# Designs tried in a protein design chat: VH-VL binders against Protein ULTRAPETALA 1 (ULT1). Part 17

Target 1, 237 residues: Protein ULTRAPETALA 1 (ULT1), of Arabidopsis thaliana (Mouse-ear cress) (q8gza8)
Amino acid sequence: MANNEGEMQCGSMLFKQEELQEMSGVNVGGDYVEVMCGCTSHRYGDAVARLRVFPTGDLEITCECTPGCDEDKLTPAAFEKHSGRETARKWKNNVWVIIGGEKVPLSKTVLLKYYNESSKKCSRSNRSQGAKVCHRDEFVGCNDCGKERRFRLRSRDECRLHHNAMGDPNWKCSDFPYDKITCEEEEERGSRKVYRGCTRSPSCKGCTSCVCFGCELCRFSECTCQTCVDFTSNVKA

## First folded at step 4 (VH-VL)

Design J5 (from J1 with heavy chain Y35S S53T, light chain K30W; framework fv_prolgolimab)
Fold by ESMFold2-Fast, scan of step 4:
Structure J5 (fold): chain C 237 residues (1-237), chain A 119 residues (1-119), chain B 106 residues (1-106)
Amino acid sequence: as target 1 above (237 residues)
Amino acid sequence: QVQLVQSGGGLVQPGGSLRLSCAASGFTFRSYAMSWVRQVPGKGLEWVSAIYTGGSSTYYADSVKGRFAISRVNAKNTMYLQMNSLRAEDTAVYYCAKDFGEYSYFDYWGQGTLVTVSS
Amino acid sequence: QPVLTQPLSVSVALGQTARITCGGNNIGSWSVHWYQQKPGQAPVLVIYYDSDRPSGIPERFSGSNSGNTATLTISRAQAGDEADYYCQVWDSSTYVFGTGTKLTVL
């Protein structure tokens, strides 16, 4: 008991080499292990990213799903939502890694070891979202079916799709065949209350970090609509 | 209206081959994954094979791997199941099914095709 | 390859509530879908993503999923509800069906 000889101090290694051998994108840092990860939606296909696992149990994802997307420090749940799983509540089986060439859910991997250990302790949840200037969800009414369709404003491309829909008085949702979070059909599940508006709080009433229409991501210098012209003119001053 | 119309099937000797077809209409076929699910008469459902949208990502149950080949021709809105080296235990009704949504459920099913493997 | 276990049969009196369970290790972390199959017919989706109903499925059908058990609940049972019921999950490479439950409406 007084003899400390043979006491192990292996704090530098998170996983055995055999455990990582068949995983794609393995990169071992000083205090983390990084692997390729992704999330599949039928609307957007595969969103690819990098997952970092820390000994604290923290999991951080850096998005590589959209060209020019520099979202980093996303939680797996935030990445699941970002990648097109709009009613995201199952990230442990919807976020996958590549093992032996196959998509394997996080729930079936050793990568959740430290997360599971941490979740049994009375410790904080991972809340890192890597939120950008625009991280608001907006809704546009369809002129054909009358339903409101959800737009996520996370990337410039997503902001452009919303901007184009807003500027089109005859916009129809036929270009967006599946939106699981809709204003009419998903209300009983609370999806609209959770995800509409600021991702930090659906009741956010003026958070500048989620004001799409006042930021560079949702304004286009080449656009001749009054809103883009006004924004560009004011920024020059 | 979404429809999946199946053809093929019938009686075949052990070791023989059959090709099942599933013709889709009423939705954008190229945008959805498709599956084959079988059922021995009076028994439960067993997933057999799946093919994702591009046609290159194919998946098989262990019981059929190496013997069955799933394929699709998006231009014809048709999915196929090539069944080789058939065994008595492959006797079942085979359903094609449309994989829809974010969570891989089957929203529409074909009418089913009986395959009987018997001497 | 998860294994999903259902009771072989469940009986319910007309107008009463039937509950059909689907057991699997940590099934609450999966999205569970439910199918109804009548004799000689193809399966019909009745619940997807644990608790959502497709268009045309009456509100009497509901679902839940937590821990090691998912449950399909059919309230105010009708004679036409008599069928086989199957749960199903997807794990990003494999589709797994439950063992099936025959519902008898007395």
Scores: ipSAE 0.000, ipTM 0.419, lowest interface PAE 13.9, mean pLDDT 72

Design K1 (framework fv_ersodetug)
Fold by ESMFold2-Fast, scan of step 4:
Structure K1 (fold): chain C 237 residues (1-237), chain A 119 residues (1-119), chain B 112 residues (1-112)
Amino acid sequence: as target 1 above (237 residues)
Amino acid sequence: EVQLVETGGGVVQPGRSLRLSCAASGFTFRSYAMHWVRQAPGKGLEWYAVIYYDGSNKYYADSVKGRFTISRDNSKNTLYLQMNSLRAEDTAVYYCARDFGEYSYFDYWGQGTTVTVSS
Amino acid sequence: DVVMTQSPLSLSVTLGQPASISCRSSQSLVYSDGNTYLNWFQQRPGQSPRRLLYKVSNRDSGVPDRFSGSGSGTDFTLKISRVEADDVGVYYCMQGTHWPYTFGQGTKLEIK
């Protein structure tokens, strides 16, 4: 039925049956709805792909051109450029789905419902320096301690770390460079426990909590993450 | 699995003609531009022809203009090269390769077919 | 036509050591969309070419992290951090910015 607080929506709950009626390529996943999509260019014609819509508002496109290719999942904007529309920044109008046998731009479909909701929520954060967006946290099981570990997906680096963790069948939470998570720390799925700062690792891209608006005493000492390195370089300049 | 298979090569006398074919499988052929690239014995790669996804536009290297004709049949997933007035310098391994935007310029190639022009 | 010039034309490398190949174009390879369409290919003896890198530095699926690409405008470099026996072959740069598409003359890599 209806999702309660803290639970992921089932794909079957994202849209009404009537809203998906006559759409081509409909597949309902655990937390997404998938449909056939495409984008048309002069040189390459129609690029056909699969679009997944998530309750977070995330949109992921996988190209159908190469069976067996494990390519990076594309944003709609990246797919628009990949399809031969290199100068375009109008993916909502240029990426289409098939409804009743006709190409219908995403902008004219219900598929942008959660994307629009997510965009409105993120507009409340006037203190974002372009780094963080409104995302739902994801969890990956640790093969060492058996606990599920939180990935916040607020930056491109956090999304890449989550992607890498899901692709590693032997992933361990001690290898997670962004947060201070260890196998000894208590963390349960659904917990809103907040982790602050970074691991002080060179592989950590950092976050806003790694610096304190010009105060070096608030910064983690000897941190070599990108945010702390950038802060130190700017102070010396 | 993406596969491109070239056929039609062989030994031919100067001034004669050959037609090469490239059979595509494992991808949506009709959505890709297709290229022919050749490699003379002991030499480097040389691009010489492209055809757009629907056959509407074609471009050739100056060395083959008027002698070679590229074509495709999307219903058969097949690319063709008609080679007329063959010369000794056309002796090469001929490869087909696919092209789809900024990510797929020549990302898959066929195994090649050998054309030998000898007197 | 855009002329692609590679150097060296051949190099011999000890296993486990790095190798570096240069590619220079006669014109800027930056396209109107801001992308640089410079590709690198590997051809092992008796085999078809295999693309290693596209848009200067992006690795194709299955290509080891040992291979990296860098450069901008007209000057580009392919680096192999630790050469392995399977790396023997000829390496080509290729530009897709200007018609006609053109390849470098190739660089032969051999093991000492």
Scores: ipSAE 0.008, ipTM 0.452, lowest interface PAE 9.6, mean pLDDT 74

Design K3 (from K1 with heavy chain Y52W Y53A D54G Y103L; framework fv_ersodetug)
Fold by ESMFold2-Fast, scan of step 4:
Structure K3 (fold): chain C 237 residues (1-237), chain A 119 residues (1-119), chain B 112 residues (1-112)
Amino acid sequence: as target 1 above (237 residues)
Amino acid sequence: EVQLVETGGGVVQPGRSLRLSCAASGFTFRSYAMHWVRQAPGKGLEWYAVIWAGGSNKYYADSVKGRFTISRDNSKNTLYLQMNSLRAEDTAVYYCARDFGELSYFDYWGQGTTVTVSS
Amino acid sequence: DVVMTQSPLSLSVTLGQPASISCRSSQSLVYSDGNTYLNWFQQRPGQSPRRLLYKVSNRDSGVPDRFSGSGSGTDFTLKISRVEADDVGVYYCMQGTHWPYTFGQGTKLEIK
């Protein structure tokens, strides 16, 4: 099996290409999808902005309503107020995106998918709040000696190295990317199912390295971060 | 739409050289490993060469090792096969096929190009 | 090299009847990740091969559910529940677990 060495970009996995078709201002970042958005008020007219959708369900808006506007990283509710509408909890209907040249409220788009999932998790009893980051070590067997070598999956590059090793039917101990080892070295002792949780930090946004773009070998079916859950939920059982 | 188009086949004398090309479109070529598979007239499929996505690693079947060279140009979305010291037994239809490693091998194939080694 | 042996090499089936093709490998196709990298391909006369199934039993998009795969280790089977005229062609199993990658010799399916 040959390996994929191309660019891995989690943002491109948040929505199918068909779901973003016809939307204006689509730009895919590392861990977000960005689209043009806006909010209309009777006093000021249209305020145009950029909306970023994150796999955690976070929504961030950077306002472009007028030259020199310095409002950045606004919540949709804050953007609604900034645009001249002060009705709380109506931003889902008042903030729109352009689809096929028409203003479509966020409430009628797929862009609220992750937001809605995050809201449901919080209501389920507070034990599932926030995305978990899970970095499990994996093992690859040597084709010559049969011994397993440990791969630590902490970054996208490390996930790619693991994918490359798993896809190489002639992988040997000498191909181990982290150290020069031979078939004479002993197997590393350890549990293959050891869980490494995220920090108890508000900045825990899920594991961007858990998901290889479209790669079954880099998908961690047991990872509970939102990016991995979303990827797994979009794969047929 | 994923497309792979092979060119460069033809009739060639034993001992001569031939270069095949496979033009890819409809996907991010640089992210996929690429294979060459051949099929002799009335015979089955035989894998004989692969090049990884980045071009760093190449592997060959023993029957062509030392005579055939696989290469790629990711800026042109093109896969190449340089065939040297051609023999009558190299007569076949040559297919290129992609392999992401995502789910399995050879999910898309080209139409093939015919190489006939005859005097 | 892993030898892939298909049986039968040819079979004739009446339209609407089932067909079964066997594939045996000279060694286990279970990879170190627990997956079995056995694929099935169809080649219609004058056409390039088309992948039908991957990892033993997973059907590619656009492939009718009449096609199914089963097996483990060294013994695998491709089944067509109700053969149709468009199914005429040669079927190949292929392994990607061991280098070099190898194909079975092919099974020709004909209609009676």
Scores: ipSAE 0.000, ipTM 0.378, lowest interface PAE 19.6, mean pLDDT 74

Design K4 (from K1 with heavy chain Y53A D54G N57D, light chain H98D W99Y; framework fv_ersodetug)
Fold by ESMFold2-Fast, scan of step 4:
Structure K4 (fold): chain C 237 residues (1-237), chain A 119 residues (1-119), chain B 112 residues (1-112)
Amino acid sequence: as target 1 above (237 residues)
Amino acid sequence: EVQLVETGGGVVQPGRSLRLSCAASGFTFRSYAMHWVRQAPGKGLEWYAVIYAGGSDKYYADSVKGRFTISRDNSKNTLYLQMNSLRAEDTAVYYCARDFGEYSYFDYWGQGTTVTVSS
Amino acid sequence: DVVMTQSPLSLSVTLGQPASISCRSSQSLVYSDGNTYLNWFQQRPGQSPRRLLYKVSNRDSGVPDRFSGSGSGTDFTLKISRVEADDVGVYYCMQGTDYPYTFGQGTKLEIK
């Protein structure tokens, strides 16, 4: 809750002894706390690993799922995929630790304390005003119709479409799923949603929500909103 | 436009090593995952390896794990495949292909480079 | 590994007639995001593979509308409504739902 992110560098200062009570595999390092963790898939069962929690909010997993597994320095999201889970956006609920002999999701443990504090830097409850720009609508020029097509970045599909368009020098809006973007798409007006401003349209107010979670190109490097911090913390660099 | 050009193929003896390169142009290479796919003479396509944009995330087909290493140099827009302990079964045309993430993939391929492993 | 099985392995068609190629997967190709990551590729003699269709039925730019894709779950079909001379080659289906990515064994299309 408090601004204690990074203030404690010694691993023994990250959590109280009472907070780590009954957890399995606890090992306190210089600047991290390590615990046993795992993820259960319906096809492969339990994949067991070690989770390190850092004061920066970073989370690092070393996999021990099978003899000879050489996967280390995994993000929780990457570990979730490695374990055989078909859903890759629920790691806080799907990665568990052992407390009192029971599997307990990370979302219900103190282990996300520093991660959550890092992710909440853009929370309006704490700042009210003066928050940095978290995200905005992006535009990509269509080579066919000559218009700049708006990408709202509200879903993983929109982020993927933006990523693809940014990398394609011959991009045409008709080449992507027709139900999402087209050369004849009209700009929506009269929405109850407020959008952040953009350079190409002074009347555009930009979006107030950020869903950038699956693509490096959809993230602003200086954005401190929960979604952008979560993305950065949980994808491999 | 978008172009991928593989080089480094040739004739090599069993047990030796070879390094393949794939030079990319016409797009922001550093933002894309890259794949290696092979095709043995008269056979179908077989996926071998992927490397994600940042260079640290890699996955391999079990048949080449421990023998082949995929890498990239984003400053040079170049993808590499280091092939060690080559076998006759590795004889194939090797293609590189680009990948825009999990939504769109294998939309552009290179022309291929031929690797022949023979005594 | 997901096994992709194509049928037929070879197909001989008269110009102007339709052609159909089947592709079956050993498990569902529906990913957790609701998308089905099934691609179709064409490889003309001596050339690199060219993607024709992605996510089952979406045509790539420059691919004629006589090429269409259909199917769901584990059963997929590539259809050419009117075969032309330039369609000679080998056609592959591919799944991108799970690593390792896997291809069908290929279907050779020839003109009578």
Scores: ipSAE 0.000, ipTM 0.395, lowest interface PAE 20.0, mean pLDDT 72

Design L1 (framework fv_polzastobart)
Fold by ESMFold2-Fast, scan of step 4:
Structure L1 (fold): chain C 237 residues (1-237), chain A 120 residues (1-120), chain B 107 residues (1-107)
Amino acid sequence: as target 1 above (237 residues)
Amino acid sequence: QITLKESGPTLVKPTQTLTLTCTFSGFSLRTSGVGVSWIRQPPGKALEWLASIYWDDDKYNNPSLKSRLTVTKDTSKNQVVLTMTNMDPVDTATYYCARDFGEYSYFDYWGQGTLVTVSS
Amino acid sequence: DIQMTQSPSSLSTSVGDRVTITCRASQGISSWLAWYQQKPGKAPKLLIYAASTLQSGVASRFSGSGSGTDFTFTISSLQPEDVATYFCQQYNDYPYTFGQGTKLEIK
């Protein structure tokens, strides 16, 4: 039962209550309905997000794939790329919502009602403006226990910590900077090798659309390792 | 050395189904990220993307023609096949196949093209 | 669908001249734009991708710039072999769309 205020809001008129009843993360706003969504890729597993559906047919996704990810107002296609499906171009099938505990593609839900109507009438396509540079999670094995530990590359400092860990053959769980992690703790999900770089370009120009070979966040001008030296030399005027 | 070549009928009657084959060399659809696309160009007009197929058998069809288009591949033969149903005189065009990688979907190598005329 | 509009539709100029063609997207496409050259009776040839990256083997007189919705293609010094129709293509959103083409001729 929705409260009286929710029933009076414009957003409450977008879908019938029974159409949303088994969906996870439902929140009704003034002019939108928000639900939990995600996209699964082999490289990164599940990227979880929030999808907002507007009566204009606009669809906006705010990424919650990792703590510190500040991707907002992504189009579903941009979110598909962000999640690691850079070549797919099939976001209606690859972006899912949770209905009755199961992943259900957007193409099989009522959530595309307004999008389909808008696309047929106006040929308008909504897209993300100003996508931010965001690196994918990387993993480093502990020298003592062999377990992979996750580095979330969301800031220059985090990229530096990962860069330093990768160069240290004696890196241990106790060297992880955020929490006191011991070898007793569980190995983190997604310990697969992550491809670095774009399939079509040796010079990765964007970190949000592909795994980065190097950018100003993950390469350091003061570092004397070959990869940092090469990057710094190549980006000089 | 990368080459692509289109083959199929040059004349089709209205309501018939068009089948075109793209045979390529110098690359493989076993390679991750590689795809082949179909693009057409009516005489004197702009290029129109029709369909794409990728190494993982993922397929994309132009929404305006989706119900008419089927794209398939035979990786062992280095071939991609486009089938287009219910041909109409307005479908008269030069049909090209081209290589792409999907992620960026620009076309770096093209076949020579085959002119398909639809007339009664 | 994203509409791609080229300007001009045709132009005529002299060998050695600087040629500029523009392409405008109806929506933001970041830098996901390619430029093609098509000579009469031939298939298109890729010249530039990612708005500004020159394809391997393409002459350095060709260049591209722009991002978002406004893009330019430049030939710094026109050669006789450059007579062709030039097309832009966006590959940011599905379906992929092309401009209407710019026909380049020598006076």
Scores: ipSAE 0.000, ipTM 0.407, lowest interface PAE 18.4, mean pLDDT 75

Design L2 (from L1 with heavy chain R30S S32R R99H; framework fv_polzastobart)
Fold by ESMFold2-Fast, scan of step 4:
Structure L2 (fold): chain C 237 residues (1-237), chain A 120 residues (1-120), chain B 107 residues (1-107)
Amino acid sequence: as target 1 above (237 residues)
Amino acid sequence: QITLKESGPTLVKPTQTLTLTCTFSGFSLSTRGVGVSWIRQPPGKALEWLASIYWDDDKYNNPSLKSRLTVTKDTSKNQVVLTMTNMDPVDTATYYCAHDFGEYSYFDYWGQGTLVTVSS
Amino acid sequence: DIQMTQSPSSLSTSVGDRVTITCRASQGISSWLAWYQQKPGKAPKLLIYAASTLQSGVASRFSGSGSGTDFTFTISSLQPEDVATYFCQQYNDYPYTFGQGTKLEIK
């Protein structure tokens, strides 16, 4: 039926209510979520500010470090420098928010969700394991040996290899380009219980065939196969 | 697969300038979040970070050596160059270049290293 | 600069033994610490980052723990191939600094 959530401000759709419940200074705007943030320097101590998170991945900080500070629309990196960490370039580690009364670095919060999605789209390296796309393993049965092959879905390239394997009814593990990974790894036995699909994206409906079919973070927008076309069409409904 | 390799002179006289080139493959220095760092190790001693250069051409030099160090990149050639002026026998070390995740700055892939001896 | 103090400077033990190396920072570095293994004549190899996260492809007998100023690196059951010098590195602030190293040998 009609979706009454369409009447809500778009900012209320960025994060689940339970994800924001313990955070200090939460205000939901038209196209952003705002929280209290800060940065600690050895020289000057704590600088307190307000962080706004946008669905585009943009992050804006308004400084409240001292009465009369007029710094507005700072990037997190600029706020880090403003706070006395001029050479650090580690704003994900050094800018914190208050969760449950404790300072928590941005790198350990859900607030970087859209920033991380945006940043990965700009990467020209499809094989960077440090920039994980999806936090799970998937398995495909080999038609030759009958064993399940483990696919570590950490990059777009790895997800595409899994996508291609799932689409091939005669797939064989001997055709897999990464010969260092075997069908007989003991780690595979534990990983076979991994829940399929992605629970981090609000639009993820879950999928047992391939995370790219149901997961916002690992979908292949440039793929023209019928499955990817159908996924893209259904998401836009 | 990421690989890095250092090249340059193996013998340098006191007061001369050292120039080392790091040639890499398997990544690009135009990729967001990527950097290359220079680290040295005198024989039998600890590792010492010298300089870093990042995808956005941001540069950081060890403050103890800042005036002596210059780091540059040529993204089209997959090269990073370190220049160190006024070499002294205490600068005798194996010099490494390494792949750096610019926001976290641990070094996951290293070159083989090149031993530079400074003697008269 | 943040000073990193490793102990012990050298250690000799037997195959199968549990090995513990410690690293202390002169000021708080949160969890921004990495551990490296360096075999004679070779470049260092990353084993652990973010104090406790094992690098992909590294054997599970290696582990790290700690936060703030006190950190520990452990090999649960020493193997012959683990003979090496081990270094900690902080990456909380510039300049990045390393410990003096711990040389591990088998009796």
Scores: ipSAE 0.000, ipTM 0.429, lowest interface PAE 14.7, mean pLDDT 74

Design L3 (from L1 with heavy chain W55A D56G, light chain D93S Y96W; framework fv_polzastobart)
Fold by ESMFold2-Fast, scan of step 4:
Order: C-alpha cells, then sequence, then structure tokens
Structure L3 (fold): chain C 237 residues (1-237), chain A 120 residues (1-120), chain B 107 residues (1-107)
C-alpha cells in the first residue's frame, strides 16, 4: 500500500519535487525533509530555525536564532514560545517557512500533510498531547527474581516510586504498590521499545544521568535524593 | 461565495446554557489555514472575541470566559457550535461567527449576527 | 490583555472631508492591526489588515498606517455610505482585543 511504502522510503519520497521547489533551505534526509523556518515576535523580530518533517507526522525544530543557541528538537509550539510568542498558542499560523522569498505560515503549506494525518482520532492515542509532562517508561531489575519491571513515569507519585526503586539496592518487584505482582510472573514483553529520551523537555539535553528518570518536568520539586541531584546537574551541563 | 450564519435561541434565562450554531459555506475546516471564531457585541458597545476553532482539535477560548465556553465543530456539516454556561443579563449581546483567516486571526467574513437577550 | 484605545469616540463631518481616526495599543503590536466598518444594524466588515493592507473589494479612499503602538485610519473623501462605527483590532497577542469604536456621522 502507499502508506506502507512511504514508511520504508527515504525522505525524498515524503513530498513531490514540485511541492518543495520554491521552499528555502530544503534538505532531504533518510526519513525526513528539512526546510528553513522561523517565527516573528514584535519584541525579538525573526527567530530563524530548521524544521524537520517526518512521515510519522512528527515535527522537530532546531533553533538557529543566534550563534550558540542550543535549543534542539523543539516542537513547533515550544519554538513559538522560544521565539517570544508565549501567549499565542497558535503555532500553525505563527511558524512560517519561506516559499518564493515570502514568509508562508505552516497552516498554508503541504508540510503539515503527515501531521494532519497523524492527528486523526486513532493515531492521537500514541503520541504526546498537551500538558503531558513525561513520555517514557523506565525499567528496574528485581533483586529477588532478576526480571525487569516497567515504571510508567506519568505522575509525581510514579516518578517517586521509580526514584525509590533506583535508590534501593535490595528492591523487589513485590514492593511495587500499584501492582500486585510476584516473582513468578513473566517479564513484560515489548516494553523496552518505549522511547527513553528526554526530548519533550527543552531543559533536558539528553543527559546520561536520567537513565532512571524521565525528564525534569516530571520530577518532584525540592527532591534532594542523589538521583535527582545528578539529573539536575547533568541538565545544566 | 463565503457565507456564515448564526442560529440558536434569542431569549435565555439567567443561569441557563446558551448553544449557538454557525453554518458556513465556501470554505472547509478540513484544510489548514482558516478557522471559525465567535465574537459578541453588547448593544452599543465594543466587540469581544470569545472563541476560535481550527482544523483538528485546535481551539482557543478567551481566558476571562474559558470555564464557561466550549467550541466544537462538525466538519462534514460545515458547522461550528458555541456553548456558554451560566448566562447572566450582562451576556446580552449580538453573537457573531466569523471566518478567522487562520494566518493572523483577523476576521474576513462575518455572519449576520444573532441577538441573544438574557432576562428573567 | 492588550488594551486598544480609539480616538475620537465620535466624529461628525461633511461629505468630501478627510476623516482621520486613531488607535493606540497599550503594548507594541508591530503591524498586526485590522480595521472594521460596522453600519447600523449590520455585521462588521473588514476594511484593512496588517495595519495598511486594503482588503479586496474595499474602496481606495480608505487607508491605514502606523506600527508599534500608534495607528491611523483615513478616509480621503467622505461619502454618505461611510456613515458607520469603525473598530480597530489587534492580533499580535492572544486574547484578540478590539477598540471601543468611533462613530462617524455626516452633518
Amino acid sequence: as target 1 above (237 residues)
Amino acid sequence: QITLKESGPTLVKPTQTLTLTCTFSGFSLRTSGVGVSWIRQPPGKALEWLASIYAGDDKYNNPSLKSRLTVTKDTSKNQVVLTMTNMDPVDTATYYCARDFGEYSYFDYWGQGTLVTVSS
Amino acid sequence: DIQMTQSPSSLSTSVGDRVTITCRASQGISSWLAWYQQKPGKAPKLLIYAASTLQSGVASRFSGSGSGTDFTFTISSLQPEDVATYFCQQYNSYPWTFGQGTKLEIK
């Protein structure tokens, strides 16, 4: 089918040549198409960046507003905020690309084709939405049975349970309060396919100290445990 | 070519919920770049933006009224519905739906407006 | 919220006169300002957007200028059909806000 073929094709098959002909900054990658983009605010003027469009509908922006700007893998909404439009909440209209030398908002381009397809009701359940602060799962080995148990880092309490498990060298899966599990149960299959990165948080630059913890936005305020201290230190590095 | 028309009750009692429907033609909310917004005007007073809805689930409500406002769409019928809870006499106004250009949130085509009076 | 203040609140003048209405924003809004005409008992009609761009089909006697916080709307030669209330609207920052309106009448 055309959609299945598209998933396996290189980025050159995401859009027709005619559709990209007039756009500035076009680069075709392995599984994405990249173009120049930007967002204008009255206070800061134009913030220029690069937008990558993926066949999954994901949109990633790397900011190039000033030399040394380290904002990477921003969502379009986060880029809108970064550029000085925090109250707008209208990134489809405020983030633009250059077509024929003119600023054209994303809402009037073909670049939202895959985003619009992925935003359909059934696809939406598999992606980050709105205010969701943590998007990944972590695993802790049981010291009794040796099986890895999945921690879904979605709430403050779930993150605290994971922090406590990582800090306890004698942690046992029977100590997991939300699930009545035993060492006789089989390890959850396929859970390791869940994304373990921290790209949802602009303050987390993919530090290695967060292997046991999702992102800074899901941690407890004022937590002084070694895991949280290490995480915070590495985010600043 | 582009037309919008409001419909709904013209008289509402205090504390009741108002439901208004905007039926439009000449454009679609399936495509990016445009939306439909609700704007009201009390008699002899200024215009006040209430809510906007775009393709997908993108919707924005005036923060001062957000808890009272719900905006939804039926793309197949070319309709947008505004629901406003806990009506008060100060909410008496002509309610308009208008095409939000989408790009910059100015309103290029307007419905005729429907006067909603809130009284006991 | 950004406050939009129009002046004058009302204006009475003669056919053929040059009419000037001003709009001031409480914060900088670049050029993100629109002007609307509302005739008695009718819906508003977009005349100008982006501070100075005339909407398609709108008479050339209407013009707009300004940027930042101070904006001007001008009718170069008033016609009888121009009797209306005129509103400015900023679309720089959510929530979108309108001026209080300027009533234009002919003597």
Scores: ipSAE 0.000, ipTM 0.389, lowest interface PAE 22.2, mean pLDDT 73

